VH-VL binders against q96il0. Designs and how they scored, part 1

No score or structure here was measured in a lab: all are predicted.

Target 1, 167 residues: q96il0
Amino acid sequence: APERGAERRDTAPSGVSRFCPPRKSCHDWIGPPDKYSNLRPVHFYIPENESPLEQKLRKLRQETQEWNQQFWANQNLTFSKEKEEFIHSRLKTKGLGLRTESGQKATLNAEEMADFYKEFLSKNFQKHMYYNRDWYKRNFAITFFMGKVALERIWNKLKQKQKKRSN
Positions, changes and structure headers below are counted from each chain's first letter, unless a header gives other numbers; antibody chains aren't numbered by Kabat.
F, E and O stand for the ipSAE by ESMFold2-Fast, ESMFold2 and OpenDDE, each averaged over both directions (binder to target, target to binder). V2 = 0.75 x the mean of E and O + 0.25 x the DockQ between their complexes.
[cut] marks letters that were taken out.

## First folded at step 3 (VH-VL; framework fv_belrestotug)

Design ba11
Fold by ESMFold2-Fast, scan of step 3:
Structure ba11 (fold): chain C 167 residues (1-167), chain A 123 residues (1-123), chain B 108 residues (1-108)
Amino acid sequence: as target 1 above (167 residues)
Amino acid sequence: QVQLVQSGAEVKKPGASVKVSCKASGYTFTSYYMHWVRQAPGQGLEWMGVINPSGGSTSYAQKFQGRVTLTRDTSTSTVYMELSSLRSEDTAVYYCARGYSRYEGTLYYFDYWGQGTTVTVSS
Amino acid sequence: EIVLTQSPGTLSLSPGERATLSCRASQSVSSSYLAWYQQKPGQAPRLLIYGASSRATGIPDRFSGSGSGTDFTLTISRLEPEDFAVYYCQQYDSSPLTFGGGTKVEIK
């Protein structure tokens, strides 16, 4: 089994859900899947009184989303292009056309595609390892700033309680 | 030591309603979404819906909308699934499952499951 | 909704052999949004793989996942007696969440 399983597995669950379920009162919304990455973007709600620290956390989360979207868009595009080239090459070698008699796109079965998948995964193993490493780093940074924001909110709420208890 | 414990088996007649409970322990109840998934005898898994235990907000699969209601009680760390207007095809094992999301912009996979509750609908 | 088709329906193998299970999606699914579960008779499903290739906590390294787009694979490199079960794939790319029909790995 690959070491990549150990790296990804060692990312402990934060214990906190980062998604708001679809509901009328939710301020964030989830868009349709991106045509290239197949990932659904999150459009963040910006409070009118956002603190500089809250803004920094939001920016970090947005930058991480953009990085993630770009990675998977490029990965999916490369996979699709190389898969199509592989299929074309194999069908040509077999003396077969690219279309069936009904005009549908001709395909190879899973067994015939095994070599392509093995080669593609092997070729892209290092790229995926770097992706996982960078994802851990980004998630670590986000968790750190989430903690800072939580402490700021607790402190501000505590100060507000002191003001309300005045007199 | 995360544990999801579901209520016992139910036998119902067509047209009745059933309410299944799922009691969570070993983690912060309000920090994870709870999903419901069913499995008819000899068949695969079918997602029914999700509840956010913190706010009580819900989302349901279209097939079950209007018949399923998800609720929670934060004082007992329990979620409930109520299915109304029961039909024979609702005979299944019903599971609660804890959702975890790795990435923003995604939905959930299930890291812990309840033991399942068998609901039989027959005359 | 995204329909997941698992093949074969049944895999008859002996302990020590390699099992290769396929999951095909009706629409492209990002590899970050596919999970695999193991279910034994009378038991709830157990998470094996998430994000197409990441092993869940406590899952032996003989289990591995791969694939992207519409074609995903779960591989068990050397079957142990406890690995004979039904396996389900699940996508979490789009709502509603959907599962494959399952592949039963049984003793030959």
Scores: ipSAE 0.000, ipTM 0.458, lowest interface PAE 17.9, mean pLDDT 79

Design ba12
Fold by ESMFold2-Fast, scan of step 3:
Structure ba12 (fold): chain C 167 residues (1-167), chain A 123 residues (1-123), chain B 108 residues (1-108)
Amino acid sequence: as target 1 above (167 residues)
Amino acid sequence: QVQLVQSGAEVKKPGASVKVSCKASGYTFTSYYMHWVRQAPGQGLEWMGVINPSGGSTSYAQKFQGRVTLTRDTSTSTVYMELSSLRSEDTAVYYCARGYSRYEGTLYYFDYWGQGTTVTVSS
Amino acid sequence: EIVLTQSPGTLSLSPGERATLSCRASQSVSSSYLAWYQQKPGQAPRLLIYGASSRATGIPDRFSGSGSGTDFTLTISRLEPEDFAVYYCQQYYSSPLTFGGGTKVEIK
């Protein structure tokens, strides 16, 4: 009987999921969220007979993912740092400690936090605008190469079918 | 089909340098990373570094950083490992091995190995 | 770096017996970033298993890999004379790539 039950996922005691590609997997697979960017990395499958064009598309997608991961890791780090500084500053002004009596981080109410979010978004408007510009540029390039790969695959299938019929 | 053929045995004095070659055939040379792994007599396997034959980019194990240099020649489908400032502890069999990755952005296991090159460092 | 510990160091068995080889990692290598190699005297290592459990091309079905996280096992269901060799595990989860110390399977 065929082996069934290739393990698709493990869960650690900490609640962290571990992804294992299925046995004989021939598809891209998605990992758990990155600690810093909070984005799920995609591990692109490398076919045994990958064409140069397919390789170029895969490398472009990988490069775009690395760029995106780097941007959001830096953005999240900046956000967290400025958020903590804002909270500490406000708690200090109120004469409160950094921790509650339960030992958890002291927090501000929603009204006070709304002010921080507005200022953070406003301050980072230009950075996000440039990110969006580059993101669309990269997506256009990926879509273009996806089209080229699709045409190559159609052409190869047509050539293969003609060759088989002539034999 | 796939073959990795390494250069012959070398005997060197302490302080000298050695350059070992590994000629690949039977596949697209630039499509796979090439790694170097050594094995001292009676000891286990030790990873030294990797080269991307396409762009020539390299990464080395910290223990060998500054002493090992990996290069390639795409016209001959050959990779080279040069180890400088040789010590008696560098006496080992040196292997080139083709790195295979199922997924972009993951690391490598080795599907094909060279036959090995014995390097002996003695005074 | 991730340290891989193989046990036992030596297995003394007869042809036809089952061999069970252990590889333990100092930290999790996920469920699939582990390979096994066979090395005979005077020869280069040969890939047996990748992805913890997938057999490499040309490897007999008597070889099987299992395990996840930190605990991995290579099993040879019925030893043939040609299977007496040294076996190494390797992780490819994080850089630098590391190997276990090896298990020698020898004739009893």
Scores: ipSAE 0.000, ipTM 0.495, lowest interface PAE 13.1, mean pLDDT 81

Design ba13
Fold by ESMFold2-Fast, scan of step 3:
Structure ba13 (fold): chain C 167 residues (1-167), chain A 123 residues (1-123), chain B 108 residues (1-108)
Amino acid sequence: as target 1 above (167 residues)
Amino acid sequence: QVQLVQSGAEVKKPGASVKVSCKASGYTFTSYYMHWVRQAPGQGLEWMGVINPSGGSTSYAQKFQGRVTLTRDTSTSTVYMELSSLRSEDTAVYYCARGYSRYEGTLYYFDYWGQGTTVTVSS
Amino acid sequence: EIVLTQSPGTLSLSPGERATLSCRASQSVSSSYLAWYQQKPGQAPRLLIYGASSRATGIPDRFSGSGSGTDFTLTISRLEPEDFAVYYCQQYGDSPLTFGGGTKVEIK
């Protein structure tokens, strides 16, 4: 069967995208880590006879992935920015420049950075708590719909078997 | 060559329903999802829904849920969009458009469009 | 739902000038899944760009797209008479599929 979005005789990847699923693939494809979130995106395979319930599950998984990527992209950006500001502030307080005499970027040791990590985690505690709550809610919903899809498949098999016996 | 040919213009009264057809040719009909997009006079584009021609599964924009029904006939390579309980706000040009996507479900861009069908709802 | 905001609403330029059209998303568009369409009066939209920066088959090289995350740009390097039209961005990084409000490029 041709891949969705591909010609019958051509299974080559359609168009240009950052991530090109392999030709002849009949399963989900996992791309390289996103530049900002550092999470690997999943390209979900669409079966030929996808039911409305299966589509709803897939859309929920896609929505959850987008939410997760956006959260971590923002979190990583905020962490990076605040880390640089903290290092700059501490070096200035010590009377040190942003670069060593050799021209290398000046850094703080692990003990000094521990203060930043503690402050960052404390400051973002509520945000991470809400992230975890929403993550569990989304995973629960996905699991619930996976169960519904499984029951639909079982029911369809039972209907097919019953039809075969009565036929 | 890929071609999407839509049915002719319709004039309907409020409360009626309309069924627009879109006949595909030049490619394997069941290999691409078909979407419907409308455009009110002088307004922008509004996505309505999508149908998988292979299995007949559909997904609709929340605004149209309960009023729009997408169907297909694989023997004629034709997709249908039926919109019920028509209001004056439904006056628009309705387009069918072929979705191009690999493995991302409803995440499509549109590489070919039908010529459009004007639906006018007036009393 | 991702809301796309296009600016300016109307861009008045002369042939030969550069047109720069903006499309901003209310939240990050996954994998830069953003397309641009051109629509001339009385015609169906025509695909110009997909994946934020890839030109569709047959589209002149004066059209270019760029951007990622929430900020996307369509650039027409040197306007031809046939380029005066309405341009729409569309995201396909998340469901439901959404379009921007459009930017009209008109003759000054």
Scores: ipSAE 0.000, ipTM 0.457, lowest interface PAE 14.6, mean pLDDT 81

Design ba14
Fold by ESMFold2-Fast, scan of step 3:
Structure ba14 (fold): chain C 167 residues (1-167), chain A 123 residues (1-123), chain B 108 residues (1-108)
Amino acid sequence: as target 1 above (167 residues)
Amino acid sequence: QVQLVQSGAEVKKPGASVKVSCKASGYTFTSYYMHWVRQAPGQGLEWMGVINPSGGSTSYAQKFQGRVTLTRDTSTSTVYMELSSLRSEDTAVYYCARGYSRYEGTLYYFDYWGQGTTVTVSS
Amino acid sequence: EIVLTQSPGTLSLSPGERATLSCRASQSVSSSYLAWYQQKPGQAPRLLIYGASSRATGIPDRFSGSGSGTDFTLTISRLEPEDFAVYYCQQYGSYPLTFGGGTKVEIK
């Protein structure tokens, strides 16, 4: 029971949980960190008069969130698995069991874990470069479409102002 | 240039084990993960597992956990897939495939495939 | 696991016609993690498309991929004789990696 308060969540088959925001919201909602990805999900508000361009922007933002959550859920699972494999291998080499006398999982000290962290960081150097590159590409695309939506809204306001003045 | 060459066809009896090899050439062997995919006659593709040739770490599909073992020999640039306790349902063509990941170490599609090894399990 | 359902199971078409192949996922898959393969009898699969829409090296421009979320499509704009084969979609967004059941494109 160390956790405080509970909100209803759905867990996707991919291991990504889903957040249920309050009903009748007229704004975007930011949820608690996902159990698997440790990222906060955003629930996007859909206006009645959403333009095709606004819909494309929203879907791009939703798809980017999904991409990011799936990436980090998989990364966290990989880290956990490789860490357990490393610990098991080292304990076997030392002739030690997998659990302590108290029934807890046996662990290695910080010095022993240094080899694992060095190897993990080396393996993930290129991975983080590609991830960051794609993350920036996605954010650039989102910013570009946000600009297009802003221009569309300005144009529509100008059209309404002109029509109001002529009438 | 990049080539994956697999060992020849095998005929085994139920309960036996089979070990298939896949020799890589034309690239740095330790820089790409190697996956194993099988295909039963007239059926689709089924992913079995993956090995990191650098560290030797492996991951298996749940269905094969406990029966499949992936290993590698860096001196010969060869990956091995050993499947134990063979059943008639294990009759398939077994492929090794090189995993390409935009995010190295995770998330793979297969840019190069071995020619396949037919394993027949019959009594 | 993510289940991929391909439809139709078989497409009977003539050379010169357009082929449209569907791949539906049991849960949402980012377009960045969807690939398509071509397999001819007695041969290993060949990569056609990765990231839902990016053609692999050497793949003709008559092959195109599209889609997002749960719905993905492979289109062959004008079938050539060598295009009659089985096509598989694959997701690589989560483990275990999974393939669709395949769509056979055969001569009418």
Scores: ipSAE 0.000, ipTM 0.562, lowest interface PAE 10.8, mean pLDDT 82

Design ba15
Fold by ESMFold2-Fast, scan of step 3:
Structure ba15 (fold): chain C 167 residues (1-167), chain A 123 residues (1-123), chain B 108 residues (1-108)
Amino acid sequence: as target 1 above (167 residues)
Amino acid sequence: QVQLVQSGAEVKKPGASVKVSCKASGYTFTSYYMHWVRQAPGQGLEWMGVINPSGGSTSYAQKFQGRVTLTRDTSTSTVYMELSSLRSEDTAVYYCARGYSRYEGTLYYFDYWGQGTTVTVSS
Amino acid sequence: EIVLTQSPGTLSLSPGERATLSCRASQSVSSSYLAWYQQKPGQAPRLLIYGASSRATGIPDRFSGSGSGTDFTLTISRLEPEDFAVYYCQQYGSWPLTFGGGTKVEIK
C-alpha cells in the first residue's frame, strides 16, 4: 500500500484507471474524472467480431475524447494560473498580503473576480471559437461514421435473413 | 502475418540520446496501440510507455517521463522511441510490442513483439 | 502499483515432467487480467496466455493457466526440450502495467 498519512487519496494522474469492468461486460465503461480536465474518460469496449468500420468509428471517438481531454486540461491549467496571478496582483494593489490575519489564502469578492472572468473570456475568445469549430467537425464525423456502421449492421442482418430463408 | 521489425543495435556515450524505430506490417497500423518495454541484462521486463498511432497521443511510465518521447509516422507504419540523457543503467534491450485490450486507454497485454534493439551506454 | 512475485525463481526439471509456476499479486488483479510470456535466450517474449486462462493462437495444449484474485498459476503438463525458458507474468487489471520477476525453467 501507499504511505499512510498522506493528506489526500492518491488518484492515478492523467486519465489512468484504478479499476476495470467485469470481463463479461459488453458495454463502454466510464472512469473517474481526470485530475486536470475534470472530464470523465470513456473506455470503449472492443467487440471480438469488430468490423474494420466499427474499429474506425471507435478510434475516431477515442481521438475526439483525447483531443477534448487535452484541450480542457490545458484550459483549466491556464485558468488556474492566470486566476492566481490576477488575485496576487489585485491584493498587491490594495496593499494586502497573500494571507488573511488567520493565515488563510486571501481572496477577492465577487465584484472583483468579475473583472478577471471578463478578461479571461475576452483573451481566450478566439481559442474557444476554434475549439467549438473543431468540436462540431469532430462530432459531424462521428455521426457520419455512426450512420455507416448502422447501415453495415442492417446489411448484415438482411444477409443473415436471406441465408436463413434459403435454408 | 503480423511483424514488428526494429532498428539495429546502438552504442552511445553517457548524456547522449538514442532513437529506436519499430516498423509494423501485416495489420492496420493505426488500429492497435504500440508499447515500449525494456530489459536490462539479466533482469526482468519494464514497461516504458505507449503511443496511439492513430492520434499520436502518448502515456509514459513515471520513471521515464521527461526523458522518453514516443512518436509515429503513419506513412511508413513506424513507431519511434527516443530516450535522452542516457546513463549506464539505460543499457538494455528495448522492445516494441503491440497492445491488445478489451477496452481502450489501458488494460493491455502484448500479442506481438519486435525482435529487440540492444542499446549499450558506455564511456 | 501491483507488485507481481513469481516463484520459484528457478525450476530445475527434466523433459517429460510437469512444471508449475506461481505468480502472486500484492493486490487483487481485476477481472483476472493476467498474461504469461515465454522468453528464450536472445529472443523477444512470446505471449502464451491472456485473461489468466485463455491460450494464445499457436500455443500448444500442454500450456494452461489458472487462478484469480492474487494467486495465478502457469502449468506445462509435459515439458518438451523447447520449453526450457524464462516465464513472466504480467497484470493488466490496473495501471500501471507491471511484470513479475520471472521464473527460469532449466534442464536438470
Scores: ipSAE 0.098, ipTM 0.625, lowest interface PAE 4.3, mean pLDDT 84

Design ba16
Fold by ESMFold2-Fast, scan of step 3:
Structure ba16 (fold): chain C 167 residues (1-167), chain A 123 residues (1-123), chain B 108 residues (1-108)
Amino acid sequence: as target 1 above (167 residues)
Amino acid sequence: QVQLVQSGAEVKKPGASVKVSCKASGYTFTSYYMHWVRQAPGQGLEWMGVINPSGGSTSYAQKFQGRVTLTRDTSTSTVYMELSSLRSEDTAVYYCARGYSRYEGTLYYFDYWGQGTTVTVSS
Amino acid sequence: EIVLTQSPGTLSLSPGERATLSCRASQSVSSSYLAWYQQKPGQAPRLLIYGASSRATGIPDRFSGSGSGTDFTLTISRLEPEDFAVYYCQQYGSSPYTFGGGTKVEIK
């Protein structure tokens, strides 16, 4: 049977587009970049005997991913809209049309676009600071729960070893 | 042992509503999505919707949007499916089924099923 | 939505024979997201195969799944009396979840 490399883009109940990981994998898998956020989604492996603590970690990582994707999707849309408005405004100020003589979209050079990038970053400075703060908080929480899961697994291994010796 | 136990058979008149329960045991209730699937007499299986018992978020098949409501009670590990504005075509066996996936953020296959609840809609 | 077509509708065989059941999708289904269920008369469906080829816990080795893209197959290598039932395929690669119309395996 021919193998297919193309993955379908599906929306989970969470509303985020997904690509299917390979069969029989026991590891987390990374999908292609999301159309709007440009971030690669991670598909977290769900073990058959997942503990409540392991589920909390997985859901925290999933929620953080969704938060991160929503933030960047919104930022990218805002950036694209404001960039287009800036380009049109500058072309109008220069007395130029929106299209070149060849019918292609008229663009500004890197020097002209530098003003837009500076203004965009300045305007969004506080938003980006809050994003970075929350990003670090979320990653700290994830690291903390990863530590708890690691300790749980160590404890379970010790319990199994002791039980085997007593049997 | 994982077990899903559904409420008993219901007989309803057209235009009424029915609420079917599904009580889960033998696993962490909030760790798995719960789906509802129905089967009309002599027909195949039809997916209706899903609920995440942890947050209560839901998603419904387009055909049932506006008529089906999924809810849960975490204290009793029970999921409910309420179907309103019943028609004769809604006569079916209704199943709850536990969603399982090897990966978060993908769709799910159904590893355990309730025994089914027969709902008969007749005048 | 993805439409799943199962064939044949009815398969009449004797115990000991091989059963081969087909499930064809209207569009490509990711190779990891096809399941098979068995439904005996008066019972709820039971998971047999997930991810096209992985057997569920407690399912005998005589059940096997294969296929990719649009064509999937469930094979029962040597029918036992308890295997006479209706079998459904299901895709879970795209919302909404959809099921095939079923194949009834009956005694000849």
Scores: ipSAE 0.000, ipTM 0.516, lowest interface PAE 11.5, mean pLDDT 82

Design ba17
Fold by ESMFold2-Fast, scan of step 3:
Structure ba17 (fold): chain C 167 residues (1-167), chain A 123 residues (1-123), chain B 108 residues (1-108)
Amino acid sequence: as target 1 above (167 residues)
Amino acid sequence: QVQLVQSGAEVKKPGASVKVSCKASGYTFTSYYMHWVRQAPGQGLEWMGVINPSGGSTSYAQKFQGRVTLTRDTSTSTVYMELSSLRSEDTAVYYCARGYSRYEGTLYYFDYWGQGTTVTVSS
Amino acid sequence: EIVLTQSPGTLSLSPGERATLSCRASQSVSSSYLAWYQQKPGQAPRLLIYGASSRATGIPDRFSGSGSGTDFTLTISRLEPEDFAVYYCQQYGSSPWTFGGGTKVEIK
């Protein structure tokens, strides 16, 4: 997939586009939810006169988004697999088949599933704590660079005002 | 200021190989794909291939598959195009061009071009 | 591969006249993935238009692009002496990247 933000990882270039942003947009564009992470990706607008600092901020935001997408895609996959295993295991111990008489997927009642959710959350507590720590750290870094970009833009506008007043 | 500076003209015999360089400056080298396009005398533009400078992965036009090799050196911000088994039909000006998109993760047009390297293949 | 056909091959016009250049694709191309380049003799191509209608930085407003699907147009509203050049359209929506055969805009 051809990409401007290839710096973060090596991806083989291709010419097939699976995404088409609005032609005249001058703003970040939000895509449809990713099938695996269920998060909407943001496609960051890249101005032609982007400063090095603005580029660094955009790359940091993109890298953080990729990290976040990968985390939740993996977490959702793990949840789905373990949920399926739990249901199959419980149905097997009860001597029940995986399908109802009507051919529908056999399910456990809410009380039985509560055991799974409780165990899954407990088992993944440490992983989620580390995720939250890294999430805050990354957002702090993004906020810091957003502040630097804002100061750069203010400084440039201030220089323009001073230049305009000086014949 | 973005600049792409290519190596000088080459004259080669049929069957030889040529390696053209393209040195990038004024931007983060690994953040943009680099494409190679050639133009035979009096003819149009022909895309040859692309390289991702970050990891070195490449994709080539089918016509050049097996004869063209794209490489890069991140320490010098330089991309190389090597074309082997040269024929008279390979006489052309070879350009490097930077891929650029208005949005991260979409397909790229060519916003900056090198000055071109003339490769002449003659008996 | 998507084939781009430019017409006419040569436009002979006088300074001050309007130039209209056509680019037709063998299959539908999203307007988000069509570009136009200008090439003067002995020089590398220069980006004029991307996304069918967006002017690149530094490109005069006499240059405009339009079109969608399979039909795209580059218009130069009033030719200046420096505009006499060869113009290429390019699609970048699918592999491989392809260019039109070019339209030469020459002085009458």
Scores: ipSAE 0.000, ipTM 0.517, lowest interface PAE 10.4, mean pLDDT 82

